# VH-VL binders against q9fz32: the designs that were tried, part 7

Target 1, 221 residues: q9fz32
Amino acid sequence: MALYCRDTLIIIFQKLTVADLARASCVCKVWNSVATEDDLVVSAFTAPWRIKELVGRPASVSFWRDNGIWKFAISHRICRGDSVTSLAVKYAVQVMDIKRLNNMMSDHGIYSRDRLLIPISNPEILANTTCYVELDKYAKREVAVLYLEGAPKREQPVPGTNQQSNLSADGKRRLIESLRRSMQVDDGTALYYLAIAEGDPRSALSEFSADLRWERQAGLN

## First folded at step 24 (VH-VL)

Design tipL
Fold by OpenDDE, last read:
Structure tipL (fold): chain C 221 residues (1-221), chain A 124 residues (1-124), chain B 107 residues (1-107)
Amino acid sequence: as target 1 above (221 residues)
Amino acid sequence: QVQLVESGGGVVQPGRSLRLSCAASGFTFDDYDMHWVRQAPGKGLEWVAVIWYEGREKYYADSVTGRFTISRDNSKNTLYLQMNSLRAEDTAVYYCAREFGYSLDYYEGYMDVWGQGTLVTVSS
Amino acid sequence: DIQMTQSPSTLSASVGDRVTITCRASQSIRSWLAWFQQKPGKAPKLLIYRASSLESGVPSRFSGSGSGTEFTLTISSLQPDDFATYYCQQYDDYPLTFGQGTKVEIK
């Protein structure tokens, strides 16, 4: 009977990790109702890092599942004279980690960006801070962002403009090449899966994987 | 077809300079980071330098820092390596290589295409 | 700098043999490891990227495994065309570094 008391569950669940909350949410409806409470999830997410406050909420529940240091980044406003090397030194991180985190590719000039996300090497920097959950357009992922110089100026949430990023013809080509390599198929096959996925490369890969599984099960390979 | 062709190799005396070129074709050159890698006769591979696609970010091996300069001309689809103050230990086949970074989820950054190489011999 | 230690330096094998080459990093490089094949007088050829991803056009008999500091390249059944020198390379951070190489020769 005690395990059905909401108050008791809250007390217990406050001590759980995000992963444990996720497991608890699958036990029963009552547990689910408590384990999915926003306050509990946020607390479980922030507690390991001693974060004071988390502002904003992710669009995807998957954000909470991986509570690693890579979910966090420092927002660095690019200034004249900045180089990736200088930033790496400044923040004591690897150049390649900055590059990877920000997906530094030709589609976007490095120095045309307003900011760079800097990976966090020392988790202690997060203690007693406010982090902001943001979707970074270059990283193409949700990140808990730390601002060292103060709260971000409320730039109006750019409405989720479905910027169907009109991938430039060149961007499309690169995407196809990426898919081709990932799928280990020819250009035609990659294009086919991209087309059936309505231009979503992740969906394309998923469809391809599904087909491969099917073929294996059918003994066609 | 994606192709890289190195040129400019030859025999030079110690202390002299040499400029290598790498002509790229079959892909959008300005979208890719480019590397130089060298291999001394009978030895393994040694990374020399990288230049990012915009041409501003450059990184060098310690062994060539201050002596070698990597550059690129995107309008000509050409990568360069200016080698100054050459030493006997710089004797090697020099390869240019393309870095592939495009991935669905992450920037990869591996060398997927290599040239045939050009031989540089530094001898007295 | 990240040091890459490759072993063995030389490996003698027969056609049809299973061959395994190991590469050790001095520090964790996560999965940022590539394997290259080089034949005499030729440029290196990419075989594996991201420790275990097979490059397009590379035969399926090649496979890579490992993460962190320990990595392996496996040739499930050695073919005549596979006699070459193999190199591991980390691209976790600059400077990029290669292993010393493993020469696979005919027994």
Scores: ipSAE 0.828, ipTM 0.963, lowest interface PAE 0.5, mean pLDDT 91
Fold by ESMFold2, look of step 24:
Structure tipL (fold): chain C 221 residues (1-221), chain A 124 residues (1-124), chain B 107 residues (1-107)
Amino acid sequence: as target 1 above (221 residues)
Amino acid sequence: QVQLVESGGGVVQPGRSLRLSCAASGFTFDDYDMHWVRQAPGKGLEWVAVIWYEGREKYYADSVTGRFTISRDNSKNTLYLQMNSLRAEDTAVYYCAREFGYSLDYYEGYMDVWGQGTLVTVSS
Amino acid sequence: DIQMTQSPSTLSASVGDRVTITCRASQSIRSWLAWFQQKPGKAPKLLIYRASSLESGVPSRFSGSGSGTEFTLTISSLQPDDFATYYCQQYDDYPLTFGQGTKVEIK
């Protein structure tokens, strides 16, 4: 039985993209161990954008699997007179992209927030910068944010909080509807995974994705 | 059951005004962006306007800008379209539509629920 | 404004045929495209969102593909219920715009 040594796998894997590392992590336990190492994952994630440093760790492993431009954002401090339209002009981005990035379906408008995520229209802005991994509670996603004015000083990371656990009945129904559409399943299946995840939709999606991968690997479907 | 019901259509002369209403039920209206879409008889669909859930952001098609005003009353679960300076070209069935935006990964922004439509005829 | 152009305008087909409808955007809309089905006297019905994602309750014989400026709706085996007019609609940015429609008729 031939085994690659760990040092040889590191050399090979450090040249892989995030997509190729994700594929490598599914081959076997040895490949999974190497392909999921922090240094390799962070390097693969940041290299296409020439980011100097990525500060902080995401709560979810799925964060690393997509390093498309939507994973990154400018964190804009909201000032008096700001509107979605004026910010779209200021940053040369589309109004709908601000809407999409911030999940602006509810939340009582932009003045209920201290900061707004701005999509990146010119990726060169990321080169040679420091980005911070943050959980945005309004967008309900982890993003790598760029602070144009420099990051606020922080001594310790703030623990994440799950807002969905306090949802109203209408909020729970909307959540089930969204989860059903995201997973392409019936309401019963969406409710099952939401119940397993104790009302946390991101955990529900993660568990569903894991079950799909297991079924494909095992040849069960 | 999620439902949208338009009303207020009819026959009017050019240059007059008309107000359309769309009654929403079966969902939390205040959480959704709402659209008007029209279809001239025998023709295709034309997007008219959107109003965001909080009622402050509004966007219009070029063909109606300055003449039509979209509005909403979240306390009555009702969407409105005020149509001023009507022209023969505004003759159409007018639909209201709900935008599905809630997503775990991305805000989507597609229209998922449509009303029955109400006919507006502008003729002399 | 982003113009959406569909082809063909009219398509004659028989039950069981494979049907393809194309939609072209005047600029990249990435994958922010939806497909709608409309029968005479009825409201449009959503079939596909984000270019390729199937709406709940829509039969799997419908599929969407494409990105950027070129998009395709495919019906793998046309059924009697599928004779209708089909519209693409971009939602990349305002103003939102529809294609002019493709009428699928009985041959």
Scores: ipSAE 0.293, ipTM 0.717, lowest interface PAE 4.3, mean pLDDT 83
Fold by ESMFold2, last read:
Structure tipL (fold): chain C 221 residues (1-221), chain A 124 residues (1-124), chain B 107 residues (1-107)
Amino acid sequence: as target 1 above (221 residues)
Amino acid sequence: QVQLVESGGGVVQPGRSLRLSCAASGFTFDDYDMHWVRQAPGKGLEWVAVIWYEGREKYYADSVTGRFTISRDNSKNTLYLQMNSLRAEDTAVYYCAREFGYSLDYYEGYMDVWGQGTLVTVSS
Amino acid sequence: DIQMTQSPSTLSASVGDRVTITCRASQSIRSWLAWFQQKPGKAPKLLIYRASSLESGVPSRFSGSGSGTEFTLTISSLQPDDFATYYCQQYDDYPLTFGQGTKVEIK
């Protein structure tokens, strides 16, 4: 008689934050089934910002676990005369935050890209809007983007690709160093999780985080 | 094996110019933003300037704006600081530093590797 | 510009002591703060980034905490190698700025 119990769980889980929903998903199979239901997850993700609609689905389940303001961005179409400084002034944001959001360690300048992610300085801009889940090619992260001019119709963004085969040796070292620092582990451990995740750093972090939670629940240290 | 080596320091008169160099080795130089930081004798650290990896974006401390120019030559793995209209308060050890920032969440932007510095003395 | 203020300016301590150094920002820098160690005649060395993350190869007796405007560097058991000057540095926004420094000396 799971149908009766499932309806009750839906009512309860509709009131949970993304963090509490993630915790509920770890309790048992029935709770996991309800807590990972798309409508519940999307509602918990969007409600704090009053977003009207979230279009698209991320490749990584870990996308849903953090709905802080930095998960969202304005997608700005780059025009002649744009500079990072001029965009920082235009959107009233810090230059360093544009740098942070776009992972501007790329060998390519802003004019090698069609669009640039702009941090949200006023969260109220998200209210009653449609955001699109996209994998940004240059930032190498999944974000929920807002198009101020209205989004053109587009296909579902391609999930993150394995970049292992096309990275330079120094690029691979930087990736491993970043994972090591983020996970607070040695190089070998970072490489292990990167290999399990088939070169996808966000999947590697997700796998590591899941292993930490399992160790905590099992009483291991 | 990552190494930064500054050069070009020396004694100069006020109002003169000097150009510092920082030679980078052991990493892909054009993947990294680079900084200059200085330290007057017996004093604390003062950030001077940054240049982004592509060489276009540059930012300066107020104390040097309009007088100093940061630049880089990615084909030579070299960072430069052109110091014009030097003043007595520019006397310092000048360090170059590499910025690191790749992260799974967002770019960090902290200085992780420093050179050993080169002394600039402005006197007369 | 964001002003960084460290305290104390000088700290006398013995090997084995627990020492703390504080750093205050003139506005919120969230967690974009680094700690550096500098020995006389040497370049600074990174200890902590993002307020609390330990750099690779730095001994675990170093730790950082804080967010917003107030931050702390702690050395849990001072060793002979730890007598040095320590600087906090914000990287929330340009221009980047350092604290004045805290010199940790032999008592």
Scores: ipSAE 0.324, ipTM 0.740, lowest interface PAE 4.3, mean pLDDT 82
Fold by ESMFold2, last read:
Structure tipL (fold): chain C 221 residues (1-221), chain A 124 residues (1-124), chain B 107 residues (1-107)
Amino acid sequence: as target 1 above (221 residues)
Amino acid sequence: QVQLVESGGGVVQPGRSLRLSCAASGFTFDDYDMHWVRQAPGKGLEWVAVIWYEGREKYYADSVTGRFTISRDNSKNTLYLQMNSLRAEDTAVYYCAREFGYSLDYYEGYMDVWGQGTLVTVSS
Amino acid sequence: DIQMTQSPSTLSASVGDRVTITCRASQSIRSWLAWFQQKPGKAPKLLIYRASSLESGVPSRFSGSGSGTEFTLTISSLQPDDFATYYCQQYDDYPLTFGQGTKVEIK
């Protein structure tokens, strides 16, 4: 099989989208090595939006697989008088997109947070900017964050370990208790769903929700 | 057993008021956004209002804005709809519905559990 | 407001038929579309969420497809229990809106 040299592959792969890089990484060991190279991946991720610099690295490599507009957000520091409605008007975005992006569920309202993530309504705002890869505590997702007033006020989080795979025994107990509260079940039920989800709390909650809906629809309740 | 039970419907004259209640059981009411949806006799479904889980954010259909008020009492697991200045066009079966939104990646936001409905008839 | 238009308004079909109902949005709603089934005197029942995801406990003969402005609910082999009215509903943004309904009647 005739393969291009590494330098030639780099030139070719520099023109690929993040999706095409993912496909190229599955061809062979040489292509995988080139297609997963950090500088190449960051360049493919940022180029469509003309981002000047991306600061930080995500904890999960899956972050790089898609660079759609939902990966980016404006950081808005919460001020007195802010509401989701007023912020939607201010930034010309939909209320439900603020709800979706920030995972606004039962935890707390807007004032329990230091900042709110705002969806990008005009992608041109990303051009020639610096974005920061952050794990937002309340939204529970990694995003590339734009600070309109400059750099973040708070410390940039260092990339952490994958929460699903590297938890201590105490960390697993905390996951079980979090699932118990979210699912409103006993320890045994929470453990069951966590086990079938191989320790992934998102998968556990999804499976529980699916099973609960089936039981409701089947008339087992 | 997840259950929603509406009450407070009846026959009322135009211009009067009614308060609907929806009693929730079998789930943690405080964790869910709640909706009212109505259906006029022989007609389709019309979304009326939503109230978010902590009771602060409320959104309404244009047809009821300024006349109806959605509220909740999380200590009583009860959703309310205060309907003022009732019109003949408000005659409908009123359903309460629970919104499902739990996800690690994206909040879903669809109505998954519905009550049986309560009939409101506005007639002179 | 996002307007939802269903087609057809009524259809007659026999047990075993493939039935297709379409729903058109006045603007893109991406994939934030749900399908509901309602029988006379009963509350609506969720069938499909996020355009194509089957709700738990819903028979596999139901399927949904589409994105953007055009969506389809398909019943691959109509059963006696499927004679009902079907509604699409967008949840892309407030106010939430339903289609006018499609009544599926026995032929």
Scores: ipSAE 0.218, ipTM 0.671, lowest interface PAE 5.2, mean pLDDT 82

Design tipL
Fold by OpenDDE, fold request of step 25:
Structure tipL (fold): chain C 221 residues (1-221), chain A 124 residues (1-124), chain B 107 residues (1-107)
Amino acid sequence: as target 1 above (221 residues)
Amino acid sequence: QVQLVESGGGVVQPGRSLRLSCAASGFTFDDYDMHWVRQAPGKGLEWVAVIWYEGREKYYADSVTGRFTISRDNSKNTLYLQMNSLRAEDTAVYYCAREFGYSLDYYEGYMDVWGQGTLVTVSS
Amino acid sequence: DIQMTQSPSTLSASVGDRVTITCRASQSIRSWLAWFQQKPGKAPKLLIYRASSLESGVPSRFSGSGSGTEFTLTISSLQPDDFATYYCQQYDDYPLTFGQGTKVEIK
């Protein structure tokens, strides 16, 4: 009887990790209703880092499931004279981590960017801070962003224009190459999965993985 | 076909300078970071330098810092290595290599294409 | 600098043998490890990236495993074409560093 009382569940679930909340959400409808409460999820997400406040909400529920230090980044406004090296030194992080986090490649000039995300090496920097959940267009992921110099100026969220970024022919080629390598398939197969995924490479990879699993289960491999 | 072709190697005396070139073809050169890697005769591989796609970010091995300069001309699809104050220990086959970075979720950064190398011999 | 140590330096094996080469990093490099094959007088060839991802066109007999500081390259059944020197490389941070190499020789 006690496990069906909402108040009791809240008390219990307040002590759970994000991962445990996710598991609890699969038990029954009642548990799901409590385990998915925004306040509980946010609390579970922020508690390990002693974050004071989390502003914004991710579009994807998957954001909550991965509560590693890599979910957080410092927003650094690029100034004249900044180099990735200088920033790495400044923030005591690896150059390659900055590069990887920001997907620093030709499609996005380094110096044309307004900011760089800096990975966090010391989790203590998050303590008693406000983090902002943002979708970074360069990182291509949702990140909890720490601003050291003050709150972000509310740039009105440009409505997510599904700008199907008309990937340049070259961009498309690179994407296909990436998929091909990731899937370890030929170009035709990569294109097939990209097509069924309506141009979303992540979905394409997911579909491919699902098919592989299915084939294995069916004894076809 | 993706191809890298090194040139400019030769025999030089210690203290002299040499400039290596790497001609890229079969891909969009300005999209890729480029590396120099060297291999002394009968020895292993040693990373020398990298230049990012825009040409501003450069990193060097300690062994060549202050002596070597990596550069690129994207209009010519060419990577360069200016080697100054050459030493006997700089004797090696020098390879240029392309860094592949494109992935679905993150930047990879591994060397996927290599040239055939050019031999630099520093001897008195 | 991250030091990469390969073992063994030399390995004698026969065709059909299972061969394992190990690479150890002085610090965690997560999964940012590549394996290269080099034949005499030739440029290195990429075999494995991200510790376990097989490069396109590389035979399936090659496999990579490991994370953090310990990594292995395995050739499930050595073929005549596999006699070469193998190098591990970390690309976790600059400077990029290679292992000293492992020469796989015919027994």
Scores: ipSAE 0.825, ipTM 0.962, lowest interface PAE 0.5, mean pLDDT 91
Fold by OpenDDE, look of step 24:
Order: sequence, then structure tokens, then C-alpha cells
Structure tipL (fold): chain C 221 residues (1-221), chain A 124 residues (1-124), chain B 107 residues (1-107)
Amino acid sequence: as target 1 above (221 residues)
Amino acid sequence: QVQLVESGGGVVQPGRSLRLSCAASGFTFDDYDMHWVRQAPGKGLEWVAVIWYEGREKYYADSVTGRFTISRDNSKNTLYLQMNSLRAEDTAVYYCAREFGYSLDYYEGYMDVWGQGTLVTVSS
Amino acid sequence: DIQMTQSPSTLSASVGDRVTITCRASQSIRSWLAWFQQKPGKAPKLLIYRASSLESGVPSRFSGSGSGTEFTLTISSLQPDDFATYYCQQYDDYPLTFGQGTKVEIK
């Protein structure tokens, strides 16, 4: 009976990790209602890092599923003379981590960017700070961003613009190749799922996964 | 078909220079980081250098730093390795390799395509 | 530098055998590990990327597992075409480094 009392649950859930909250949210409707409370989730997310404040909310609930250090990044405004190497040294991080975090590919040169996200090597820098949840267009993910020089000027790109970047023919090819590799299918199959997903690769992967699950359940594989 | 073809290998004396080329075809060359990897006869693989797609970022193995220069001409779809002050220990088959980085969620960065290699022999 | 250590250096096996090759990193490389196959006089061929992802066209008898510092390549049933040298490679950070290789020989 005690486990159904909202107040009791809140007290208990306040001590849970984000991962545990996520698990708790799947137990029952009552637990779900408490475990998904914004304040509780934010607190659970920020507490391990001693973050003072988290500004903004992610569009995806999946953001909260992982509160590893990789969810955080430093916003570095690109200055003349900056290189990935110099930044790696400056922030004591790996070059490859910068590259990966920012999806540094030919379509997005360093110099065309206003900022780079820098991975965080020392979690202590997050203590008593304000982090901003942002969807970074280059990283293509939501990140809790730390600004070392002060609060971001409001030019936060509005999360909602589906900039379906008109992927160049080459971009499309790369996407198909990526999907092919991810799905472990042939080009035709990858194209098929991309098509049914209306060009959204995430949806394509989701559909593919759903089909695979169905096939397994049906005993077809 | 995606293809990498190395050339420029040969026999050289110690202290001499040699320039290797890698001709890329079948893909958009300027979209990919490119690597050189070498293999001494009967030995394992050794990473030599990488050049990023724009050609500005370069990284080298310590064993070749200051002696080798990786470069690329995207207009010619060609990767180069200028090897100066060659040593006997530089004797190897040199491979060029493409780095595949494209992912839906993040940059990968693994070598998916390799050339057949070109042999460099440094001997007195 | 991240050191990659493979074991064993040489492995003798028969067709049909299950073969396992281990690769150890001197530090965590997360999942940024690739496996290559090389036959004599040929270029290395990518088998596995991201520790466990099978490259397109590679037979399903090949599989990779592991994360952090310990990784394994498994051939579920060795085929005649599988006698080769195998290399692990970390691509977590520069310089990129390979294991010393594992030669799979016919018993």
C-alpha cells in the first residue's frame, strides 16, 4: 500500500538515478506518473554532476535515459587560428572525440561553423554551473551545453525547423551507405526503408527494427 | 566501384626521398579522410598518417614525424605521401585507406577501403 | 599511445572449428575497434567495425564482441578461405594502432 502513495514514491524516487527512474516508469501507471515528473527527472539528471541548473528541455525523452559525461559539452566559439588540434590541447580532450561529437565531415568544415562542441574530460567543471539543453545541428543530437564565458545569446536555433537538409546526391548516397551498414542490408533494402520513412533515417531504422522483430516473432527467421 | 590504387614505390637508398601517390575512384574523394598504413615484410600493420577531408588536419605516427608529409589534391582525387630522409626501417608495403565516417548519429572513423599497396624498399 | 595486444599470435585450427581471437587495449577504447583480415600478398580487408558490427559482404560466421579494453573476434565455423592473418585496430585516438596480428593456420 505504501508504494502507491504518491508522496512516498516521490521520496523514494528522489534517490533514484535517471536509469532507475526510467525503469520505475515502466512498472505501473502510478509509478510512471511520478517517475516522469520533470523536476524529479531533471534533479536526477543533474545531481550526479552537481549542476546548479539545467535550462531547456529535450525534445526526446531518450535524452534522459543516459546521463553520462558524453551528454555534456562545452560550447567553444571558433576563433581565428583555432584548429581541432589546438582545441584538443586547450581542453585536454582527444581530437577524435571532438571530431565525433561534432560530426566533422566534408559537408561541415570547421571554418563554416560558429562553434564547436568540446567533450568534457573533467566532470568537475560542471559543478555549480548552468547547462543548456540544445539540439546541435552538427552533432545532430541534444546536448547539455556548458558555456564558459556566460549564457548563450538567445540565437538558439529553434529546435523545430526540420531542416531536412537537402542532402546532396552525395549526401544521400552516404546516408544510404550508412543505413545499409547499420541495417546490414543491401542498398535496395536500405532505400526501401528510407523511402517508407519519407527520408528520415531514424524512422527508417525504426521501421526496419520493427520488421525484424515481427519476423522473429512470426518464426520467419 | 570504389577503388584505391597506390603508386610510386621502388628501391631507394637511405637518406633519399620518395613520393607515393594514391589514386581514388568510385567515390567522392573530398568527403573522406585518408590514411597511409604500412607493413614491413613479414611484419604487422603500422599506421603512418591521416589527412582529413579538407587537407588541413594531419596527424602522423611518431616514427615518421618530421620526415613524411601527407597531402591530397581533391581536384585530382589523389592522396600523396612525401617521404624524406628514408631509412631502412621504412621498408614496407604502403597502403592507402579510406576512412568511413558517416553515421546517422555520429562520426565513425574506420578504414573500410584499402588499396593493394606499393612496395618501398630502402636499401644501401 | 594505445597499445593493442592480440592473442594468440598463431593459431592452428581445422576446418569447422570455432576460432576465437582476443585483442586487449592498454586503455579503454570504448567500442572503437576494427578487425581486419589479411591474406598473403593482399591488402587488409575490413571484417568488423565498432567492435561488433559486421562489414557488408562479410560472412556471418564472423562476429565481434567486447568493449572497453577486451575484444574478441570469433569465427563460428572455420572455412578454408579463413586461413589468414587477423588484426585488431583501435581508432579511438591518434595514433591509430594495430595489434600484432594473429595468424590462423591449418592444423
Scores: ipSAE 0.775, ipTM 0.927, lowest interface PAE 0.6, mean pLDDT 89
Fold by OpenDDE, last read:
Structure tipL (fold): chain C 221 residues (1-221), chain A 124 residues (1-124), chain B 107 residues (1-107)
Amino acid sequence: as target 1 above (221 residues)
Amino acid sequence: QVQLVESGGGVVQPGRSLRLSCAASGFTFDDYDMHWVRQAPGKGLEWVAVIWYEGREKYYADSVTGRFTISRDNSKNTLYLQMNSLRAEDTAVYYCAREFGYSLDYYEGYMDVWGQGTLVTVSS
Amino acid sequence: DIQMTQSPSTLSASVGDRVTITCRASQSIRSWLAWFQQKPGKAPKLLIYRASSLESGVPSRFSGSGSGTEFTLTISSLQPDDFATYYCQQYDDYPLTFGQGTKVEIK
């Protein structure tokens, strides 16, 4: 009976990790209702890092599932004279980690960017700070961003222009190649899954994975 | 077809300079980071240098730092390696290689395409 | 610099044998490891990237495993075309570094 009391559950769940909250959410409807409360999830997410405040909310619940240091980044405004090397030294991180985090590819010029995300090597930097949950357009992922020089200027959320990114023919080719490699299939198969996913590569991979699972279960592979 | 073709190799005396070229075809050259890797006769592979797609970021092995310069001309789809103050230990087959970085979630950064190499011999 | 130690230096095997090559990094490189095959007088060929991902066109008898500091390349059933030198390479950080190589020769 005590495990159905919402207040009791809140007290207990306040001590749980994000992973444990996720597990708790699968137990029953009552537990789910408490374990998915925004305040509890945010608290569980921030507590290991001693973050003072988390501003913003992710669009995807999957954001909370992985509470690793890689979810966090420092926002560095690019200044004249900055190089990836100089930034790596400044923040005591690897050059390749900066490169990877920011998806430094030709579709986005390095120096045309307003900022770079810097990976965090020392989690202590997060203590007593305010982090902002943002979808970074270059990283193409949601990141909890730390601003060292002050709060981000509230750029008004540009309404989600469904920019069907008319991927240039070259962009499309690169996408197909990436999918082909990721899926370990031929071009035709990659294109097929991309098509059924309406051009969303993540969905395409998901569908492909689902089919593979099905085939394995069916004993076809 | 994606292809890399190295040129400029030859026999040179110690202390001299040599410039290698790598001609790229079959892909959008300016989208990729490019590497030089060398292999001394009968020895293993040694990374030499990388230049990122914009041409501003360059990294070198310690063994060639201050002597070699990597560069690229995206308009010509060509990668270069200027080698100065050549030493006997620089004798090797020099390969150019393309770095593949495209991933859905993050940058990969592995060498997927290699040229056939050009031989540089530094001897008295 | 990250040092890559490959073992063994030479491996003698017969067609049909299971072959295993190991590579050790001096520090964690996470999964940023590639395996290359090189035949005499030829350029290296990519086999495996991200420690365990098979490059397109590479036979399924090749597989990679490992993370952190210990990595393994496995050939499940050695074929005549597989007699070559194999190299591991880390691309976790600059400078990029290769293992010393493993020559797989016919017994």
Scores: ipSAE 0.831, ipTM 0.964, lowest interface PAE 0.5, mean pLDDT 91
Fold by ESMFold2, fold request of step 25:
Structure tipL (fold): chain C 221 residues (1-221), chain A 124 residues (1-124), chain B 107 residues (1-107)
Amino acid sequence: as target 1 above (221 residues)
Amino acid sequence: QVQLVESGGGVVQPGRSLRLSCAASGFTFDDYDMHWVRQAPGKGLEWVAVIWYEGREKYYADSVTGRFTISRDNSKNTLYLQMNSLRAEDTAVYYCAREFGYSLDYYEGYMDVWGQGTLVTVSS
Amino acid sequence: DIQMTQSPSTLSASVGDRVTITCRASQSIRSWLAWFQQKPGKAPKLLIYRASSLESGVPSRFSGSGSGTEFTLTISSLQPDDFATYYCQQYDDYPLTFGQGTKVEIK
């Protein structure tokens, strides 16, 4: 009966990778309950990088299935004199990867935000640190972030998707303007996609991308 | 009907300066990063510079760094290339190009629309 | 700087032929590669972005493949309108760089 003893399974599963825990969770109900236990999953996720602590939890369970370096980023507080170029040099990363990682669209820019995500160039900086699971609003990605200057004021897990329903008229106008620039369309087109997405900007972008891809695939101009 | 029209090319002596302009129409100019690309007569394409949509981030090819300055005036829908200390090797057709970045998951950054080009000849 | 090398420099072909142009990067550019077509006296025209994605309005006989350091542009059945010079271009990192070009000529 040792294979069904929770304490024995914890000792065994503590040595598994995130992929092996996912496989173990498919064996039986007891194995599933242990393999999905928060402490084990977090330990398997953080151990390869020797991260001391992971604060917060993702909205998506798929977050845990891959712990490659791309799941992590430095959260850099933007200071006077910062530029994308200076940050790329400072952190030894490509300018284009900062642009890509942060989903930089024309209406947001570096100085319109408080913090910027920086790709990890040297994974060793993760060792013996505390990382925070966050949904970055501008990048629209769940990321485990490292704060080099120390813990931020907000230390709690990020809640699920932030729906834009019931926004004020000013909030809706700003959202339409942001979508207009992101999709590179006029206000009417942005409003159309917001309307069919019932005010959800992520769904609006998804619908637009699908329509654009269909037009390209069909050869319509 | 996105359109880019370059102007300001001509014949100029080595060591002199020249400013190129690119007039944009049919799209919201200040939403797009813009490039200059050149092509010497009978030769291949060479990327010259990019300026991001807000006008502050600028990047240059090694061959022109320190001599050329890219700039933009979003109120006039115009991209500029200031070319100082011109050399014979700068002789080329100069194109402006628009960068497109929309993607479902990230910003990409490929050049999707080009102007017709303006010829710069650097000779005695 | 990332060097882009195209092969062949010149290619002679007949209408209906399958044409393949190769582009090699001096380091991995992942999939950040574009292909352009240029006809004499005209500006370049985008064909393929992200190594394999077909630009709107480009005929489906054009296709791209590859990742990392080696990439190909394929024209499945060459048409009279396809005789032109083709360039690959990486946009993985600044400075952006082009291959030297491949001229596709009538045999």
Scores: ipSAE 0.081, ipTM 0.560, lowest interface PAE 5.6, mean pLDDT 80

